VH-VL binders against StAR-related lipid transfer protein 4 (Stard4). Designs and how they scored, part 23

Target 1, 199 residues: StAR-related lipid transfer protein 4 (Stard4), of Mus musculus (Mouse) (q99jv5)
Amino acid sequence: ASISTKLQNTLIQYHSIKEDEWRVAKKVKDVTVWRKPSEEFNGYLYKAQGVMDDVVNNVIDHIRPGPWRLDWDRLMTSLDVLEHFEENCCVMRYTTAGQLLNIISPREFVDFSYTVGYEEGLLSCGVSVEWSETRPEFVRGYNHPCGWFCVPLKDSPSQSLLTGYIQTDLRGMIPQSAVDTAMASTLANFYSDLRKGLR
Key: E = the ipSAE of ESMFold2; O = the ipSAE of OpenDDE; V2 = 0.75 times the mean of E and O plus 0.25 times the DockQ between their complexes.

## First folded at step 13 (VH-VL; framework fv_nezutatug)

Design q6 (from k6 with heavy chain Y34A Y103A, light chain Y32A W92A; at its last look DockQ between E and O 0.04; V2 from the best seeds 0.00; counts 0 for: pae O 9.9 > 2, placed apart)
Fold by OpenDDE, look of step 13:
Structure q6 (fold): chain C 199 residues (1-199), chain A 122 residues (1-122), chain B 107 residues (1-107)
Amino acid sequence: as target 1 above (199 residues)
Amino acid sequence: QVQLQESGPGLVKPSQTLSLTCTVSGYSISSGYAWGWIRQHPGKGLEWIGSIYHSGNTYYNPSLKSLVTISADTSKNQFSLKLSSVTAADTAVYYCAREVDEADIEGYMDVWGQGTTVTVSS
Amino acid sequence: DIQMTQSPSSVSASVGDRVTITCRASQGIYSALAWYQQKPGKAPEPLIYAASTLQSGVPSRFSGSGSGTDFTLTISSLQPEDFATYYCQQSASTPYTFGQGTKLEIK
């Protein structure tokens, strides 16, 4: 309960950051990615935003821990729920594929995940937690407070505005330029893949 | 080779609007990058005023006292700066510059104009 | 806003000397830092971007290092044409901000 409350408040704070504090990192036809220095680690906090052609509940169900994420997200290679507290709260472990021709080797994450109502939509958020079990074939990454806001469009309830805040420490020995390129591209691809998955 | 050139009046009266234009050659401003304005008060450092992305989106320095407006004319391959209600504090050399917008290195100015001096005086 | 502080404000050196200029950010900017050289009556010219990458055409005697909040510009062997004012600039967030400058003078 303490973790979830803090996490919600942190994400709401990120969501209130003024527009002029963000710098465009990547802009494609249907999604924009911004970044600013993170206050959590020596890296960037990313903001991504795009319109989804589906209702809030279905969009979030595809994002949150569940049976659908692995079907469409090409970056995620495994997903396990380690602990289940309630329907909208769990600890999950997932792995990611290598990126940039394996300059970035596969990563493992162990995250607390929480989904809650936000305005007329939903907030699905998470943060990495310590987990004693290690697997040497993966580098353990760390997600600082991250989340996805999804709200219905006022003029089109069948569509949703999806806004994400991501600040991931990939750790390991990676050139920073590779990290920055990978993060921006990953977020753009996330929207593209999700749109395909929602079809 | 990409070149930028500032143009506009060198003298502006207080409370009037400062208006400058940057003409870009060797590259289309709608093809990429962002396009910014930077000024330098006499004997002082550099101050970023604002920029316009190749898509037309603008972003400004909120610390400026004067109202800032940056616009682009793609047909002339120019972008412009307007500062309203200027004071003596707006006296400076004004530079236009190309702002790199690559994901890993964005935000620095890789090509600059030669600068134009603007004096605010009665 | 992110404040950029350079040190020293001025430095005197001779041709052939090794010169180091530092820049500190008021908060973490990772590697989003650029260095510029400005000669009297001229526009600034980029030297380094992304903290450590040389701009095309810049001599190899220039180098940049650092990440987070502390950054360094180094001239390994000063040449006559290097006497100028140098500025750092953060590009991590808007508004972009510059250091106050370091004037490199001949001893």
Scores: ipSAE 0.006, ipTM 0.586, lowest interface PAE 9.9, mean pLDDT 92
Fold by ESMFold2, look of step 13:
Structure q6 (fold): chain C 199 residues (1-199), chain A 122 residues (1-122), chain B 107 residues (1-107)
Amino acid sequence: as target 1 above (199 residues)
Amino acid sequence: QVQLQESGPGLVKPSQTLSLTCTVSGYSISSGYAWGWIRQHPGKGLEWIGSIYHSGNTYYNPSLKSLVTISADTSKNQFSLKLSSVTAADTAVYYCAREVDEADIEGYMDVWGQGTTVTVSS
Amino acid sequence: DIQMTQSPSSVSASVGDRVTITCRASQGIYSALAWYQQKPGKAPEPLIYAASTLQSGVPSRFSGSGSGTDFTLTISSLQPEDFATYYCQQSASTPYTFGQGTKLEIK
């Protein structure tokens, strides 16, 4: 469908943004997190990059909607597939834990998810969609176009280079400094947690 | 303030399941950190077994992954280790520990239990 | 797995001596290195994290340095209570791994 093509093209555009437009937000071991102002909302577009000691298919299978995501991701508390379209796309609902002593209360997202080939690897991307059913224990957030590029590492094809683009509107009334801290830390922890989950 | 105490049988027969419990006082195990198990073999050094996040997610030493289960009982403020199909090689002192879980200083064990000796013998 | 090698395996020293213990990782671990002290029959006790940051309550005669693959624990003026076995630990990747220990004995 046209939604998946637009989403894919948007992520490819983000992946082409010149290095000098990014500012470093956090660096932990070999993982770097950058940010720049978002064009989608009053917030930031985050970029993260690091190497995974696994092949592309397994890395992406642990990120995309599926049975492995909840095993390793400390932030994600539930994941349900609401509509299936094909093997590579669905509508999913997921929830996140409270953060920073519940300054950021639990969130809920309903996203269109699409996984497609990219170079010698894969792109798994998503964007929030309208979904009328809400649950009172969660604040409904919104993911603007986001995704993960995963390609084999040139010098070591048993490893993968994982690059993510994340722009989440957490909604609600949250101090901006708390949002900035949570986003950068969450992305660094994402890589740490995923590495543990793959081992 | 925060204290950890191991409990469980000191003698286990080969092929049985080793089951240990760590009781935590002074901090709720669901409020933060990760909670880990480390063992110290006779004549060898320390070996990390695995950990459970305060959120309930687990991660294990890959060499033990298929044999190990770590779980938490938040109502008792306890976390537990089960190690299946034990052999004499599993004879060690077993420690529970609190693990710092922020990625830039993760894996540091800042509080340890007293340790409990487990012998695997027929 | 990342192998951690300590040197020396043991050292004899007198009260007041300056003692250094080294820890070498088989690959780069950035600054993800901790040091622990263990007395006989007791659990390890934390000394240093992030290669050089002292745990709260640890005497300032202990210091850590290094990054990448080579790390050092230094005791600037040895006290009677410092005779113990010292372990380094990396946390750059799982499994977390420990050095084999350095036993510090009274001469």
Scores: ipSAE 0.526, ipTM 0.807, lowest interface PAE 2.4, mean pLDDT 91
ESMFold2 (binder alone), look of step 13: mean pLDDT 92; pTM 0.947

## First folded at step 15 (VH-VL; framework fv_nezutatug)

Design r1 (from k6 with light chain Y96W; at its last look DockQ between E and O 0.95; V2 from the best seeds 0.83)
Fold by ESMFold2, look of step 15:
Structure r1 (fold): chain C 199 residues (1-199), chain A 122 residues (1-122), chain B 107 residues (1-107)
Amino acid sequence: as target 1 above (199 residues)
Amino acid sequence: QVQLQESGPGLVKPSQTLSLTCTVSGYSISSGYYWGWIRQHPGKGLEWIGSIYHSGNTYYNPSLKSLVTISADTSKNQFSLKLSSVTAADTAVYYCAREVDEYDIEGYMDVWGQGTTVTVSS
Amino acid sequence: DIQMTQSPSSVSASVGDRVTITCRASQGIYSYLAWYQQKPGKAPEPLIYAASTLQSGVPSRFSGSGSGTDFTLTISSLQPEDFATYYCQQSWSTPWTFGQGTKLEIK
């Protein structure tokens, strides 16, 4: 659909942003997290990058909507596919655990998800969509265009380079320092948890 | 009560490989946490060497990355350090430690071994 | 690498005194800071994590404060067993790094 093409093009544009526009937010356990001001909302666009010890297809299969995601992702507490369109796209609803001793209470997201080829690898991307049904246990957050690029590592074909672009409006009343902490730490933990799940 | 105990040779010759083992009791290393090695140089501070998750995921101090290997043996509830091509600068007290891995509270060492002194001398 | 600088390098104090030790990070680490106590011939022992949370079993005379780059360990009323070397450690970024230590000695 036209939404998937616009989403894909936006992620490719983010992947082209020049190095000097990014500021390092966190480096931990062989992953680097950067950020820059978002063009979508009053917040930040985060970039994360690190090497995974697995091939592209298996890495992306553990990230995209599917049976493996809840096995490894300690932050994600539920995942429901609300509408199937094709093998590679759907609308999903997922929830996240509270963070920082519930300074950030559990969140809920309803996202369009789209997975497509990118160079010698894959891009799995998403964006939140309008969904009127809400639940009182959760604050409804909003993901602006986001996604994961995964390509084979040039000199180590059994490994992949995983690069993510994330810009989440957590909504609600959260101290800014808590937002900054949580966003950078969540991205770093995504990599370490995924590495444990792949092995 | 979780206890960690280092073992290995106290004297190593230059250019050889330093090899240490940490034995964990009171907790299964396959149940979580990272398991780390830290050294303390004479008259200097503490230096993190690296850490391992029981499944094999390892992270090393970049200053030592090409010289260090950390491995785990879950059947023996042990993890090990190998440091190759040692010099006098590697003389230190070596500690093993449990590194906390909780999703908002991570990266500090909540249980330490007693430490073992390793001297690099011809 | 994030460098951790402690002040002072040593402090001389008497039982019952209030003592503060500071730790400065070379960049912001939010609250990802731990404090350790090391007695002569012994391994370091954890005192405080997340800048201000006492490890289980640590006496309430110990407290930690700060966020960002500047952190403080306070001992409100020194006891004889508190004479030791104290280290801070950041856990925001790897490599995990420690301060150079502060030796608290008997006056």
Scores: ipSAE 0.757, ipTM 0.893, lowest interface PAE 1.2, mean pLDDT 92
Fold by OpenDDE, look of step 15:
Structure r1 (fold): chain C 199 residues (1-199), chain A 122 residues (1-122), chain B 107 residues (1-107)
Amino acid sequence: as target 1 above (199 residues)
Amino acid sequence: QVQLQESGPGLVKPSQTLSLTCTVSGYSISSGYYWGWIRQHPGKGLEWIGSIYHSGNTYYNPSLKSLVTISADTSKNQFSLKLSSVTAADTAVYYCAREVDEYDIEGYMDVWGQGTTVTVSS
Amino acid sequence: DIQMTQSPSSVSASVGDRVTITCRASQGIYSYLAWYQQKPGKAPEPLIYAASTLQSGVPSRFSGSGSGTDFTLTISSLQPEDFATYYCQQSWSTPWTFGQGTKLEIK
């Protein structure tokens, strides 16, 4: 309860950051990715936004821990729910494929995940937590407070505005330019893949 | 071997709609990739018009978005371009192409059609 | 939009020469750059993608280098079939954009 409340409030604060504080990192296939220096670690907080041609509940169901995320997200190679708490609250472990021609080796994440109502839509958010079990084939990454806001479009309820805030410490020895490239591309591809999965 | 072939009228009157079709052979458009249209004005460079994924997702050049419609017919292994309200400025060689859709190398065209010339004239 | 600027616009060279063509992006595109070769009356053909990876079937005399905003296409020893127009293309952001082209002519 403490984690979920703090996490929700943090994401709401990110969502209130004014436009002039963001710098465009990438625009591709009807998605825009911005970034600004993170206050949580020596890296960037990314903002991504795009319109989805589907209703809020279906969009979030594809994103949140569940049976659908692994089917469409090309970057995710595994997804396990480790612990269940209240409805829409769990700890999940997932792995990612190598990136940038394997300059970035596969990563493992263990995240607290929480989904809650937000205005007329939903907020699905998460943050990495400590987990003792390790697998040598993966580098453990760390997600600082992250989340996805999804709200219906005012004049088209069958469409949704999806806004993400991501600040991931990939850890390991990776050139910063590789990190920057990977993060921007990952977020852009997330939207493209999701759009493919929703159809 | 993957091959793309453009087809459609080579002459269009001003204010009418330009319509072209690209037929793909040797590869199913439902198997992946994006499928794009690029044009080249006489003696000029190349301009990306837009691309489509077989699921129906389309992306357009903002400079042409209001006038362009790209569609795909997976049953015929074809995708099409419609450009409305054409002018003399739309006279060009039109190419269809396969657009790579892989992490780190997305967005470049690895296979091109031969191109078809479209002239806008009264 | 990202503007791509090639230099030179045209170059004359002889068979056996080393030729270098430059492409500059108006902003950083990392390694998301492709090179194409186009001969008169023909469609462009890919030469290089990801800034430095040769397309399958492309002779090894072609090479690409660069990252960020400045990129280079090099032909180590020019052959008769290499006289054509060359284009760079950024694949970092849509709309995809091309350089204005470099015409390689026989001296």
Scores: ipSAE 0.828, ipTM 0.928, lowest interface PAE 0.7, mean pLDDT 95
ESMFold2 (binder alone), look of step 15: mean pLDDT 92; pTM 0.947

Design r2 (from k6 with heavy chain D101Y; at its last look DockQ between E and O 0.87; V2 from the best seeds 0.00; counts 0 for: pae E 5.6 > 2)
Fold by OpenDDE, look of step 15:
Structure r2 (fold): chain C 199 residues (1-199), chain A 122 residues (1-122), chain B 107 residues (1-107)
Amino acid sequence: as target 1 above (199 residues)
Amino acid sequence: QVQLQESGPGLVKPSQTLSLTCTVSGYSISSGYYWGWIRQHPGKGLEWIGSIYHSGNTYYNPSLKSLVTISADTSKNQFSLKLSSVTAADTAVYYCAREVYEYDIEGYMDVWGQGTTVTVSS
Amino acid sequence: DIQMTQSPSSVSASVGDRVTITCRASQGIYSYLAWYQQKPGKAPEPLIYAASTLQSGVPSRFSGSGSGTDFTLTISSLQPEDFATYYCQQSWSTPYTFGQGTKLEIK
């Protein structure tokens, strides 16, 4: 309960950051990715935004821990729910494929996940937690407070505005330029993949 | 072998709508990739117009967005371009192309049509 | 929009020569850069993608290098069929944009 409350409040703060504090990292198709220096680690906090042609509940159901994420997300190779506390609250473990022509090896994440109502939509957020079990074939990454806001469009309730805040420490010895490329590209592709999955 | 072929009128009057179709053979447009339109003004460089996914998702060059419509017909394995309110500046060779869509390898055109010349004239 | 600037606009060379063409982006595009060859009256054909990966079927005398803002296309030993116009294209951000082209002519 303490983690979920803190996490929710943190993401709301990120969502209140003024527009002029963000710098465009990538703009491709109908998705814009911004970044600013993170306060949590020596890296960037990324902001991504795009319109989805689906209702809020369906969009978030495809994003949150569940049976659908693996079907559309090309980067995610596995997803397991390790602990379930209550509805909309769990610990999950997931793995990612290699990136940038294998410059970035596969990663493993263990995250606390929490989904809650926000305004007329939903907030699905998460943060990495310590987990003793290790698998040598994966490098353990770490997600600082991250989340996805999804709200219906004012004049089109069948469409949703999806806004993400991501600040991931991939760890390992990776050139910063590779990290920057991977994050911006991953977020852009996330929207494209999700759009395909929702159809 | 994947092949793309442009078709449509080679002459369009000013203020009318330019309409072209690209027919794809040897590959189903429903199997993947984006499908794009690029044009080349006489003696000049290349300009990306827009692209479409078989699901109907379209993305346009902002400089042309208000005038461009791209559509796809999966049953005919075709995709089309419409450019409204044309002027002499729209005279060009128009190419359709297959746009690669993979992680770390996206946004370039790996297969092109032969191109079709469209002249805007009274 | 991201501007792509090629250099030189034209170059004269002889068969057997080493030829280098450069492309500069107005901002960092990492490795999202492709090279095309276009012969008169023909459509562009891909040569290189991801800055340095050779397209299938393209002769090994072609090579690409660079990252960030500066990129290079190299032909190690020019052949008669290589005389054409070459274009670079960035695919990092939309709209996708091309260089103005480099015309490679016979000396």
Scores: ipSAE 0.465, ipTM 0.839, lowest interface PAE 1.6, mean pLDDT 94
Fold by ESMFold2, look of step 15:
Structure r2 (fold): chain C 199 residues (1-199), chain A 122 residues (1-122), chain B 107 residues (1-107)
Amino acid sequence: as target 1 above (199 residues)
Amino acid sequence: QVQLQESGPGLVKPSQTLSLTCTVSGYSISSGYYWGWIRQHPGKGLEWIGSIYHSGNTYYNPSLKSLVTISADTSKNQFSLKLSSVTAADTAVYYCAREVYEYDIEGYMDVWGQGTTVTVSS
Amino acid sequence: DIQMTQSPSSVSASVGDRVTITCRASQGIYSYLAWYQQKPGKAPEPLIYAASTLQSGVPSRFSGSGSGTDFTLTISSLQPEDFATYYCQQSWSTPYTFGQGTKLEIK
């Protein structure tokens, strides 16, 4: 469908943004998180990058909607696939835990998810869609085009380079410093949590 | 109750390799957390050397990266530090510590060993 | 690397006094700031994490405040066991870095 092609092309555009347009938001262990102002909303587009000690297919299978995501992702509290279209795309609903001692209360997202080949690896991307059912225990957030590029390391075929692009509107009334902290820290922790989950 | 204890020689000659071991009791190092080494030079501040996750993932202070190796032995509930080609500048008290991995508070050391003094002298 | 600067380098005070120690980061670290207490001949001990949250078992006379670049440790009424050296540490980015320490001495 045209939505998947537009989503894929948008992520490829983000992946081509020149290094000097990014500012470092957090650098911890072997993970760097950058940000720049989003063109989609009044917030930031975040980029994260780090190496995984696993092959592309296994890394992406742990990220895309599937049976392993809740085993390792300590921020994600539920994941439901609401509609299946094809092997590589679906509509999913997921929820997140409270953050920063619940300054950011639990959120809910309903996203279109699409996984496709990219060079020698994979791109798993998504964007929020309209969904009428809401639940009072969650604030409905919105993910603007986001995704994960995963490609093999050239000289280390058992390892992968994982690069993510995230721009989330958390909605609600949250101090900007709390938003900035949560986004950068969550992306860095994503890598640590994923590494624990890969076996 | 979690306890950490450093062990190893207190005197090392220049150019040799400093080798220290931290023994952990009251908690399995394979159950989570990072496990780190910090040193304190005489009359100076503290310096983070590096940390290891039990699966073998290691992270080092960039200033020491080519000189340091941290490893873990989960069967003995121990982790170790090797620092190659030591000089007088490496004279310090060496601490092992548990590095918190919990959301929103990661990166601080919530349990420390008692420390072991290492002197580099000929 | 993020540099952590403590002030003052030493403080002379009496039992019962209120003492304030400051820590400044060379760039924003939000609330990723810990405080440690170290007595002579002993390892540092965790005191405060996340800038203001007391470690379990730490007396309520200790408090921390601040965010961004400027942080403060306060002891509201000194006890004899509080004479020690205090260190701040940032954990926002690696390498993790410590302040140079503030020695709190009995007057």
Scores: ipSAE 0.235, ipTM 0.732, lowest interface PAE 5.6, mean pLDDT 89
ESMFold2 (binder alone), look of step 15: mean pLDDT 91; pTM 0.943

Design r3 (from k6 with heavy chain G32D, light chain G28D; at its last look DockQ between E and O 0.93; V2 from the best seeds 0.87)
Fold by OpenDDE, look of step 15:
Structure r3 (fold): chain C 199 residues (1-199), chain A 122 residues (1-122), chain B 107 residues (1-107)
Amino acid sequence: as target 1 above (199 residues)
Amino acid sequence: QVQLQESGPGLVKPSQTLSLTCTVSGYSISSDYYWGWIRQHPGKGLEWIGSIYHSGNTYYNPSLKSLVTISADTSKNQFSLKLSSVTAADTAVYYCAREVDEYDIEGYMDVWGQGTTVTVSS
Amino acid sequence: DIQMTQSPSSVSASVGDRVTITCRASQDIYSYLAWYQQKPGKAPEPLIYAASTLQSGVPSRFSGSGSGTDFTLTISSLQPEDFATYYCQQSWSTPYTFGQGTKLEIK
């Protein structure tokens, strides 16, 4: 309960950051990705935003831990729920494929996940937690407070505005330029893949 | 072998709608890739118009967005371009192309049609 | 939009020559750069993608290099069939944009 409350409040703070504090990192296929230096680690906090042609509940159901994420997300190779606390609260483990022609080897993440109502929409957020079990074929990454805001468009309730805040420490020995490229591209592709999955 | 072929009228009057179709053979448009339109004005460079995924997701060049519609017909393995309210500036060779959709190498066209010339004239 | 600027606009060379064409992006596009060859009356054909990866079927005398904002296409030993116009294209952001082209002519 303390983790979920803190996580929610942190994401709300990120969502209140002024536009002029962000720098455009990538703009492709009707999604914009911004970045600013993170206060949590020596890296960037990314902001991504795009319109989805679907209602909030369906969009978030495709994003949150569940059976649908693996169907559309090309980067995610596995997803397991390790602990279930409440209907909208769990610990999940997921793996990602290699990136940048395998310059970035596959990663594993263990995240606390929490989904809650926010205004007329939903907030699905998460943060990595310690987990003793390790698999040598994966490098353990770490997500600092991350989340997705999804709210209906005022003039079109059948569409939703999806805004993400991501700050991931991939760890390992990776050139910063590779990290920057991978993060921006990953977020852009997330939207395009999700749009494919929703149709 | 994957092949793309443009078809449509080579002459369009000003203020009318330009309509072209690209027929794909040797590969199903429902399998993968984006499918794009690019044009080349006489003696000029190349301009990306827009692309479509077989699911119906479309992305357009903002300079042309209000005038462009791209659609796909998976049953015919075709995708089409409509450009409304044409002017002399829209006279060009129009190409359809297959747009790669893989992580780290997305966004370039690996297979092109031979192109079709469209002239806007009274 | 990202502007792509090629240099030179035209170049004259002889068979057997080493030829280098450059492309500059108005901002960092990392390795999201492709090269195309276009002959008169024909469609562009891909040569290089991801800045340095040779398209299948393209002769090894073609090579691409660079990252960030500056890129180069090199033909190590020019052949008669290589006289054409060459274009670079960035695929980092939409709208995708092309260079103005470099016409390679026979000296």
Scores: ipSAE 0.857, ipTM 0.935, lowest interface PAE 0.6, mean pLDDT 95
Fold by ESMFold2, look of step 15:
Structure r3 (fold): chain C 199 residues (1-199), chain A 122 residues (1-122), chain B 107 residues (1-107)
Amino acid sequence: as target 1 above (199 residues)
Amino acid sequence: QVQLQESGPGLVKPSQTLSLTCTVSGYSISSDYYWGWIRQHPGKGLEWIGSIYHSGNTYYNPSLKSLVTISADTSKNQFSLKLSSVTAADTAVYYCAREVDEYDIEGYMDVWGQGTTVTVSS
Amino acid sequence: DIQMTQSPSSVSASVGDRVTITCRASQDIYSYLAWYQQKPGKAPEPLIYAASTLQSGVPSRFSGSGSGTDFTLTISSLQPEDFATYYCQQSWSTPYTFGQGTKLEIK
């Protein structure tokens, strides 16, 4: 409903931020990760971009909530769809593994997820929602508006350009350098792991 | 124990294609590692050439990208390097190596081949 | 590309000495640093990964420290088999890059 429209519009705004506002955080294995201060919380908005050797529909089907996500995403340890609204939106609860030898302990997130057309491709976006049930083995994190734009590459229609915007409040007390390394490396690993999963 | 062994001609003429093969024993290249090539120029440091995942995902040093091809043959448990249009600057010891792909430590080489010397000379 | 600079380029030391080798990155690489030992005529061998974690089988006289841009490798009591060239390598970004090496010689 209104949450999906607002979420979509926010991601389109992020996708229009001028290149000179971004600072490079990591470049590895044909992925560039940038960041800038978040307007949503005391932290960073991350942007990642890289080419995928597959068509938009298959790339997004492996990212959006669905049967393939846990097969390739080494960080995600569980995914449950709590509520289906329509084919293209749901509420999901997922968990992540500990990182940096559990300096960042396992997290859980409860997110609204929405997938919609964007140019010749797709946008799959999300944002955390209120959910009162918590589990003691996880720290409840919060994803501010986030999402993945995927469009066909010009001159190479068998490939896609995948651009993500991520701003996660991990909560808890974590050294800032650990947050910075985890966010940038997780985004880079997302691409390399997804590339393996698409083959 | 995992062993890596480079093979190929030790002498290559300028403008030809350098072709090397790494044979892996004691471990399958169809694994969660990357497989890389590194070279060491005479009296100089080490240079990463590129890495391959067994399914074909390949990453190259941008300085060599238009000249290099790395490929894998899982049925023979081998991966290969081709470097086109070589010059004297490509004279080096060439190593194959296993590249770790684990959280927090990705990108270091935990097993190396013995190295093979390639000389580019008329 | 991330430049890795080692110091010193060469050091002469006696058996039993404490030796410290430094490695400096041109930008923040956090803890994505490895150390290798290369003996004459042989391939590099891993010593340390993640800046400070010893590879299995490496003697405890070796240690690594640092994060960000400045890193050190320390040999607490030099043994005859430790005379070699030592390289650092960053893996935060591709291309992976190596320091120019530090040659450790018998005094």
Scores: ipSAE 0.846, ipTM 0.921, lowest interface PAE 0.6, mean pLDDT 92
ESMFold2 (binder alone), look of step 15: mean pLDDT 92; pTM 0.945

